VH-VL binders against DNA-3-methyladenine glycosylase 1 (mag1). Designs and how they scored, part 34

Target 1, 206 residues: DNA-3-methyladenine glycosylase 1 (mag1), of Schizosaccharomyces pombe (q92383)
Amino acid sequence: TKAEIHLSGLDENWKRLVKLVGNYRPNRSMEKKEPYEELIRAVASQQLHSKAANAIFNRFKSISNNGQFPTPEEIRDMDFEIMRACGFSARKIDSLKSIAEATISGLIPTKEEAERLSNEELIERLTQIKGIGRWTVEMLLIFSLNRDDVMPADDLSIRNGYRYLHRLPKIPTKMYVLKHSEICAPFRTAAAWYLWKTSKLADYTK
Short names: E, the ipSAE of ESMFold2; O, the ipSAE of OpenDDE; V2, 0.75 times the mean of E and O plus 0.25 times the DockQ between their complexes.

## First folded at step 25 (VH-VL; framework fv_dusigitumab)

Design V03 (from U03 with light chain D94E; at its last fold request DockQ between E and O 0.30; V2 from the best seeds 0.71)
Fold by ESMFold2, fold request of step 26:
Structure V03 (fold): chain C 206 residues (1-206), chain A 123 residues (1-123), chain B 111 residues (1-111)
Amino acid sequence: as target 1 above (206 residues)
Amino acid sequence: QVQLVQSGAEVKKPGASVKVSCKASGYTFTSYDINWVRQATGQGLEWMGWMNPDSGETGYAQKFQGRVTMTRNTSISTAYMELSSLRSEDTAVYYCARGEYDFWSGYYGMDVWGQGTTVTVSS
Amino acid sequence: QSVLTQPPSVSAAPGQKVTISCSGSSSNIGNEYVSWYQQLPGTAPKLLIYDNNQRPSGIPDRFSGSKSGTSATLGITGLQTGDEADYYCGTWDESYSAGWVFGGGTKLTVL
């Protein structure tokens, strides 16, 4: 890909990382889905390991009587106990209800509308929703909207990816990640993917 | 090397249950998922569900919800699939297969398969 | 009916090339990575192609994969009698009760 070529050409650290991790192959499952669906997937993942969050999200997807993802109206009217049975915490259920209301009101755009908005506009607008932080909106940008130049700099796995990449003694700050990822533009999403994948490498250590 | 070895063939009566084991070797058992897939005689492959050996969490195909239970014993690197209320259409070869998922990459293909366990349900 | 559609059979002589198609939808092939599995008679399936077009170690480059839109294709060149098998495409399906789905299989006969 263009991203693999760009990253491999930055310096010896990136060249080595791209070779060790292999081909860039991002999760595209949410590509055709509406923004509220990805926001719910990201909320399910807050403070949970990928596989546990995935189980919760898959149970939630199967609630609808027509076999489609629950509509915002269905979520608005959904019994607390049904969402609890999927495995959502009470706090996360509040967030799901807020996402549903925000979708109905138009605060959360449709995918078509969101494609016309900048990353910054979406982050500013959507972080006003209770339970939705910058990281959650960055997941929307990456996985639903396919934005190529997003760096979730406060993600612990990504910060630890820079510890690995630059052989740092401790996990660096968000600001370190923001500064040092500038050279990865315009492919910071792919860079984030590679940094996240460092935890799979044999010599990762932490 | 990486290997999944399953328990032997079973013959069951309708209404019984069967439990198939799948012993992993050559890799860190808790680092990958185990899928269960069956194949009736002359038919294709049918996915039954996945199980995460680290947490014990599962995701079952809706067709099998309520009849299947997938478990493991991490101390002996062994996964189990139990299917209850057996009927003749459950006659099949049952496979375990290693899978992988993560949030950033999604699903990977099933790269290692067990040899299969034949389950025959007949009167 | 299988969620993914494959031709039920294909035949060709040794040394020839064949292709096997796999047709799906946006909830599976369109947005997910396609795998191909070879099942020799009396044996378990074996991963032949992953991530649409990648070969695991030990799989010769006579086997290739590709994907376009909601369709995938397995190519086999230089056919050998040992290639006689059933071939299945498979992918995750993100629609209703999400899960893995497979094609119905294609029986390859080498005549």
Scores: ipSAE 0.829, ipTM 0.908, lowest interface PAE 0.6, mean pLDDT 92
Fold by OpenDDE, fold request of step 26:
Structure V03 (fold): chain C 206 residues (1-206), chain A 123 residues (1-123), chain B 111 residues (1-111)
Amino acid sequence: as target 1 above (206 residues)
Amino acid sequence: QVQLVQSGAEVKKPGASVKVSCKASGYTFTSYDINWVRQATGQGLEWMGWMNPDSGETGYAQKFQGRVTMTRNTSISTAYMELSSLRSEDTAVYYCARGEYDFWSGYYGMDVWGQGTTVTVSS
Amino acid sequence: QSVLTQPPSVSAAPGQKVTISCSGSSSNIGNEYVSWYQQLPGTAPKLLIYDNNQRPSGIPDRFSGSKSGTSATLGITGLQTGDEADYYCGTWDESYSAGWVFGGGTKLTVL
């Protein structure tokens, strides 16, 4: 792919990483989901194993009586105990409520509108919502809007990826990741994927 | 080489508990899950649950909820599975298996297995 | 009884081709990646196929996997006596009680 070619051409470190990991295969979902739904998924995934998060999310999806994902209004009015029973923490429940309100008010755009907004615009707009940080928006950008140039620099796995890539004695900061990942543009999403994969490599050490 | 080495055979009475260990080597212990699977004599494979060594998170099969506890000691790259209130039906070979998980694709699968631990429950 | 359904047994002569089916539902095979395991008598299971159709290193290309809809298939060509074993399909199940599920296993006999 163009991304693989670009990354392999950056320097010897990237060339080696791309070779070790292999083909770029993110297998991102192509389902049409509204931004508020993906944000809820991202919130569910915060600081949890992917399968644990998915279990919580799936239980949440099943709450609706009509077989559809709960509407923002339904989420706004949903009983705390129902959400807790799905496995959400109190903090995350607050975030879900905030997401619901923000969707109702129009702060969180429809998918159609979101597709017309830049990454920066969406980040600026959505991080105003309680419980939604840059990382959460970046998850939306990557997994829902299929943006190719996103670097989740706050992600611990990404930072550890750069620790590995640059043979650093300690995990680098977010700022370090942002600075050194600029050359990965316009394929920073692919770069992030490769960085995440570093933890699976035979010579990786924590 | 990636290896999972399990503890030795156990013989227990009904109502007792058993704790099986699984020592990992040849890879970064915290980068993969540990799954536990058992197999009664002449029967199929039965998944018991998963444990993430990094976070300590677990997910258990419904059948074992309340009776199984999966833990780990990261300093020695060892996972543990404890099964309580043992019954004769719990007699089986218990396996630990390395679990690959992919945050991006949602992929999950077991790729490396321990040698198995025979647990016999008899009065 | 198993969430995934396999034929209890299959048999073929050396050099022949055999297929083992694995049927599930939308909550598992339909939306998840399927793995296949080989278990020789008296040994631990060994990963044979992952990600529906990928072979780990060391697995011969005469082993193949495929998935369509809510079903998966393991194919073995050029059957050898050493292939006599139990074969299990497995995948993640996204049902309410999320977790890994196995098929009931298939005993392959080489005639």
Scores: ipSAE 0.858, ipTM 0.933, lowest interface PAE 0.6, mean pLDDT 95
ESMFold2, look of step 25: ipSAE 0.778; ipTM 0.887
ESMFold2 (binder alone), look of step 25: mean pLDDT 91; pTM 0.941
OpenDDE, look of step 25: ipSAE 0.733; ipTM 0.905
ESMFold2, fold request of step 26: ipSAE 0.822, 0.810; ipTM 0.905, 0.902
ESMFold2 (binder alone), fold request of step 26: mean pLDDT 91, 91, 91; pTM 0.937, 0.944, 0.944
OpenDDE, fold request of step 26: ipSAE 0.846, 0.856; ipTM 0.929, 0.931

Design V04 (from U03 with heavy chain E57Q, light chain N31D; at its last look DockQ between E and O 0.28; V2 from the best seeds 0.66)
Fold by ESMFold2, look of step 25:
Structure V04 (fold): chain C 206 residues (1-206), chain A 123 residues (1-123), chain B 111 residues (1-111)
Amino acid sequence: as target 1 above (206 residues)
Amino acid sequence: QVQLVQSGAEVKKPGASVKVSCKASGYTFTSYDINWVRQATGQGLEWMGWMNPDSGQTGYAQKFQGRVTMTRNTSISTAYMELSSLRSEDTAVYYCARGEYDFWSGYYGMDVWGQGTTVTVSS
Amino acid sequence: QSVLTQPPSVSAAPGQKVTISCSGSSSNIGDEYVSWYQQLPGTAPKLLIYDNNQRPSGIPDRFSGSKSGTSATLGITGLQTGDEADYYCGTWDDSYSAGWVFGGGTKLTVL
């Protein structure tokens, strides 16, 4: 791809990483989903191992009797214990309720509306919602809205990816990531994917 | 060498239960999901569910919910699938297969399969 | 019938090329990566193609995969008698009853 070619051409570290990890193959399952659905998936993943979060999200996805993802109205009115049974913490349940209400009011746009908004507009607008930080909106930008140039710089796995990439003695700060990822533009989303994938490499802790 | 080795063939009566084992070797058992897939004679593949050996969490195909239980014993790198209230339609070869999911990449295909366990349900 | 649609059989002579189609929907092939599995008679399925078009180590380059829209295709060139098998496509399906779905299988005969 253009992203793989760009990243491989940056320096020897990136060339090696792209070769070692292989083809860029991002999760596309949320591409056609409404923003509130991806925000809920991202909330499920907050501070939780990827596989455990996915199990919670899949149980939540299957709650509706009609074979569709729960509507914002259904989530607003959903019993606390049903959401607890999926595996959501009380704090995450509060966030889901806030996402539902914000979708009903129009604060969270539809996918069609979101396609016309900039990354910055969406981040500023949606971080007003309880339990929704910058990282959560960045997941929406990446996975539902397919924005190519997003770097979740505070993500621990991505920060540790730069530790691996640059052979640093300690996990760098978010500011280090922001600065050193500038050369990855306009493909910072692919860069983030590769940095995250370092967690899967055999020599990750070396 | 990465492999999955399953328990031997079983013959059961209708209404009984069967528990099939799947022992993993050559890789870190808790790093990958285990899927269960069955195949009746002369027919196609039917996915039954997945189990995460690290957490013990599961996801079952709707057809089998209420009848299937997938578990593991991590100390011996072994996954289990138990199917209850057996009927003649459950006669099939049952496979375990290694799978993977992550947030950034989604689902991967099943790259390693067990040899299969024949379960015959007959009066 | 199966969620993914495959022709029930195909055949060709040794050395020829065959293709096997797999038709699905936006909830599976459209948004998910396609895998192909070979099942030789009396054996377990074996992964042939993953991530739409990638070959595992040890799979010769005469096996190929592709995907367009909600359809996927397995290609086999240089056909050999040892290729006689059933071939299945598979993907994750992200609909209400989320899970793996397979095609009904295609029996390849080498004449």
Scores: ipSAE 0.801, ipTM 0.902, lowest interface PAE 0.7, mean pLDDT 92
Fold by OpenDDE, look of step 25:
Structure V04 (fold): chain C 206 residues (1-206), chain A 123 residues (1-123), chain B 111 residues (1-111)
Amino acid sequence: as target 1 above (206 residues)
Amino acid sequence: QVQLVQSGAEVKKPGASVKVSCKASGYTFTSYDINWVRQATGQGLEWMGWMNPDSGQTGYAQKFQGRVTMTRNTSISTAYMELSSLRSEDTAVYYCARGEYDFWSGYYGMDVWGQGTTVTVSS
Amino acid sequence: QSVLTQPPSVSAAPGQKVTISCSGSSSNIGDEYVSWYQQLPGTAPKLLIYDNNQRPSGIPDRFSGSKSGTSATLGITGLQTGDEADYYCGTWDDSYSAGWVFGGGTKLTVL
């Protein structure tokens, strides 16, 4: 792929990493998901094992009993105890309520609208919402909007990826990642994918 | 070489508890989950739960909730599975297995297995 | 009783092809990747197929996997006596009580 060719051509470190990990396999969803749904998924995933988060998310999805994801209005009006029963923390419930309100007000755009906004515009717009940080928006960009040039620099796995890539004695800062990942453009999402994969490599040490 | 080495056979009385260990080597212990699977004689495989060594988070099969505890000691790359209130039906070979999760694809699977630990529950 | 359904047994002569089916639902096989495990008599299970159709290193190309809808299939060509074993399909189930699920297992006999 173009991404693999680009990354492999950056330097010997990237070339080696791409070779070790193998082919870039982005999992692009063709399903039309609204941004607020993906943000809720991302919030559910915060500080949790992915499968644990998915369980909570799936329980939440099943609440409507109509086979559809709860609407923003339904979420806004949903009982706290019902959300708790799904496994959400109080903090995350507040975030979900905020996401619902923001969607109703139009702050969180529809999928169609989101597709017309830049990464930076979406980050600036959506991080105004309580509980939504840059990382959460970046997850939306990658997994819902299929953006190719996103680097979640604050992600611990990504930072550890650069620790591995550059053979650093300590985990680098977010700023380090941002600086050194500029050359990965316009394929920073692929770069992030490879960086995440580093923890699975045989010679990886923590 | 990636390996999971489990503790030796156990014989327990009904009502007792058993704790099986699983020592990992050849890979970064905290980068993969540990799953526990058991198999009664002549029966199929039964999944018990998963444990993430990095965070300590767990997920148990409903059948074993309240009775199983999965833990780890990261300093020695060892996972533990404790099953309490043992019954004769708990007599089985217990396996630990490395669980791989792909954050991007959502893939989950077990790729490396321990040799198994025989637990016998009898009066 | 198992969430995933397998035939209890299959048999064939050496050199022949056999297939083992695994039937599930949308919450498991339909939405998740399927793995296959081989268990030789008296041994621990061994990963045979992952990601529906991928072979780990060391697994011969005689073994193949496929998935369609809510069903998966394991194929074994050029059957050998050493292939006599129990075979299990498995996948994640993302239903309300999320977790890994196995098939009931299939005993393969080489005639």
Scores: ipSAE 0.767, ipTM 0.912, lowest interface PAE 0.8, mean pLDDT 94
ESMFold2 (binder alone), look of step 25: mean pLDDT 91; pTM 0.940

Design V05 (from U03 with heavy chain S31D, light chain Q54K; at its last look DockQ between E and O 0.20; V2 from the best seeds 0.00; counts 0 for: pae O 3.4 > 2, placed apart)
Fold by OpenDDE, look of step 25:
Structure V05 (fold): chain C 206 residues (1-206), chain A 123 residues (1-123), chain B 111 residues (1-111)
Amino acid sequence: as target 1 above (206 residues)
Amino acid sequence: QVQLVQSGAEVKKPGASVKVSCKASGYTFTDYDINWVRQATGQGLEWMGWMNPDSGETGYAQKFQGRVTMTRNTSISTAYMELSSLRSEDTAVYYCARGEYDFWSGYYGMDVWGQGTTVTVSS
Amino acid sequence: QSVLTQPPSVSAAPGQKVTISCSGSSSNIGNEYVSWYQQLPGTAPKLLIYDNNKRPSGIPDRFSGSKSGTSATLGITGLQTGDEADYYCGTWDDSYSAGWVFGGGTKLTVL
């Protein structure tokens, strides 16, 4: 792919990483998910094992009587105890309510509208919502909107990826990642994918 | 090479507790889950639960809720599984297994297994 | 009693092909990647197939996996005497009681 070619051509470190990991295989979903749904998934996943988060999320999805994901209005009006029963913490419930309100007000755009907004516009817009940081929006950009040029520099695994990539004695800062990942443009999402894979490599150590 | 080495065989009486250890080597201990699976003689594999060595977070099969505790000591790359209120039906070989999760694909699976620990519960 | 259903036993002569089925539901095989494990007599299970159809390093290409809908299949071609073992399918279940689930296991006998 163009991304692989670009990354492999950057330097010997990237070339090696691309070779070790193999072909770029992003998980692309053909399902149309609204941004608020993905944000809720992201919130559900915070500070939890991914599979445990999925269990909570699936229970939440099952609350709907019509088999559809709960609407923003339904979430807004949903009982606290019902949400707690799904496994959400009080903090996360507060965030979900905020997401619902933001969606109803139009702050969180529809997928159609989101597709017309830049990465930075979405980050600026969505990080106004309680419980949604830059990282969460970046995950939305990558996994829901299929943006190709996103580097979640604050992600611990990404930072450790650069530790591995550059053979650093210590984990680098977010700023380090931002600086050194500029050359990965316009394929920073692919770069992030490879960096996330570093922890699975045989010679990876913390 | 990646290895999981478990503690030796245990013989326990009904009502007692057993704690099995699983020492990991050859990889970063905190980057993979540890799963516990048991197998009674002549029976199939039975999943007991997972533990995330980084956070200490656990998930147990419903069957073992309240009786099983999975812990870890990251300084020595060792996971522990403690099963209490032992019954004769708990007699089995207990395995630890490394759990891998792929963030992008959502894949989860166990790829490396310990050699097993025989636990015998008898009066 | 297992969440995933396997035939209890299969048998074939050396050199032949065998298939082992694994049936589940939408909350497990339908939505998750399937793994297969080989357990030789008196040994710990060994990962044979992951991600439905991928082989770990060291696993011969005569072992194959596939998934369709809520069912998975393990294929073994060129059957050898050394393949005599128990085989288990497994996957994650995203039901209310989320966790890993195994099939009941299939005993493969080489005639």
Scores: ipSAE 0.034, ipTM 0.656, lowest interface PAE 3.4, mean pLDDT 91
Fold by ESMFold2, look of step 25:
Structure V05 (fold): chain C 206 residues (1-206), chain A 123 residues (1-123), chain B 111 residues (1-111)
Amino acid sequence: as target 1 above (206 residues)
Amino acid sequence: QVQLVQSGAEVKKPGASVKVSCKASGYTFTDYDINWVRQATGQGLEWMGWMNPDSGETGYAQKFQGRVTMTRNTSISTAYMELSSLRSEDTAVYYCARGEYDFWSGYYGMDVWGQGTTVTVSS
Amino acid sequence: QSVLTQPPSVSAAPGQKVTISCSGSSSNIGNEYVSWYQQLPGTAPKLLIYDNNKRPSGIPDRFSGSKSGTSATLGITGLQTGDEADYYCGTWDDSYSAGWVFGGGTKLTVL
């Protein structure tokens, strides 16, 4: 890909990382989904490992008796215990209710509307929602809106990715990640993917 | 080498249950998911669900929800699939297959398959 | 009726080439990685192609895969009698009841 070629050409560290991890094969499952659906998936993933979060999200997807993802109105009216049974914490349930209300009111745009907004506009607008931080909006940008140049600099796995990439003695700050990822533009989303994958490498150390 | 070895053939009556085992070797059992897929004679492949051996969490295909239970015993690297309320239509070969999911990459194909377990449901 | 559509059979002479199509939708092939599985008579399926076009170790390069839009294609060149098998495409599907879906299978005959 253009992203793999760009990253491999940056320096010897990136060249080695791209070779070790292999082909860039990002999750595309949410590409056709509305923003509120990805925001809910991202909330499920907050502070959880991928598989546990996915189990919660899949149980939530299955709640509707007509085989469709729950509508914002259904989520607004959904009983706490039903959401609790999926595995959501009380805090996350509150966030899901807030996402539903914000979608009904139009604060959370449709996908069509969101495609016309910049990353910065979406971050500013959507972080007003209770339980929705910058990281959660960055997941929407990456996985639903297919934005190619997003670096979730506070993500612990990505920060540890730079520790691995640059052989640092400890986990770097978000500012270190922001600064050193500038050269990855305009493919910072692919860079984030590779950095996240470092934890899967045989020589990775905690 | 990486392999999955399944229990032997079963003959059951309608209304009974069957439990099929799948023993993993050659890799760290808790690092990958186990899928269950069945195939009736002359028919295609039908996915039944996945199970995470590390946590024990599962995701079942809607068709089997309420009839299937997927479990494991990590001390012997073995996955299990139990199907209850058997009908003649459940006559099939049942496979376990190794899979994987993560948030940034999504779903991976099933790279290692067991040899299959024939389950026959008849009076 | 399979969610993914494959021709029920294809045939060609030894040494020739054949392609097998797999047609799906935006909820599966369009957004997900495609795998191909070979099932020799009386045996379990075996992974033949993963991630749309990659071969596992031990699969010869006369097997190839590709994907365009909501369709995928398996290519086989230099056909051998040992290639007679059923071939299935498979992918994750995130519609109705999210899960793995497979094509109905294609029987390859080498005459």
Scores: ipSAE 0.778, ipTM 0.889, lowest interface PAE 0.7, mean pLDDT 92
ESMFold2 (binder alone), look of step 25: mean pLDDT 91; pTM 0.939

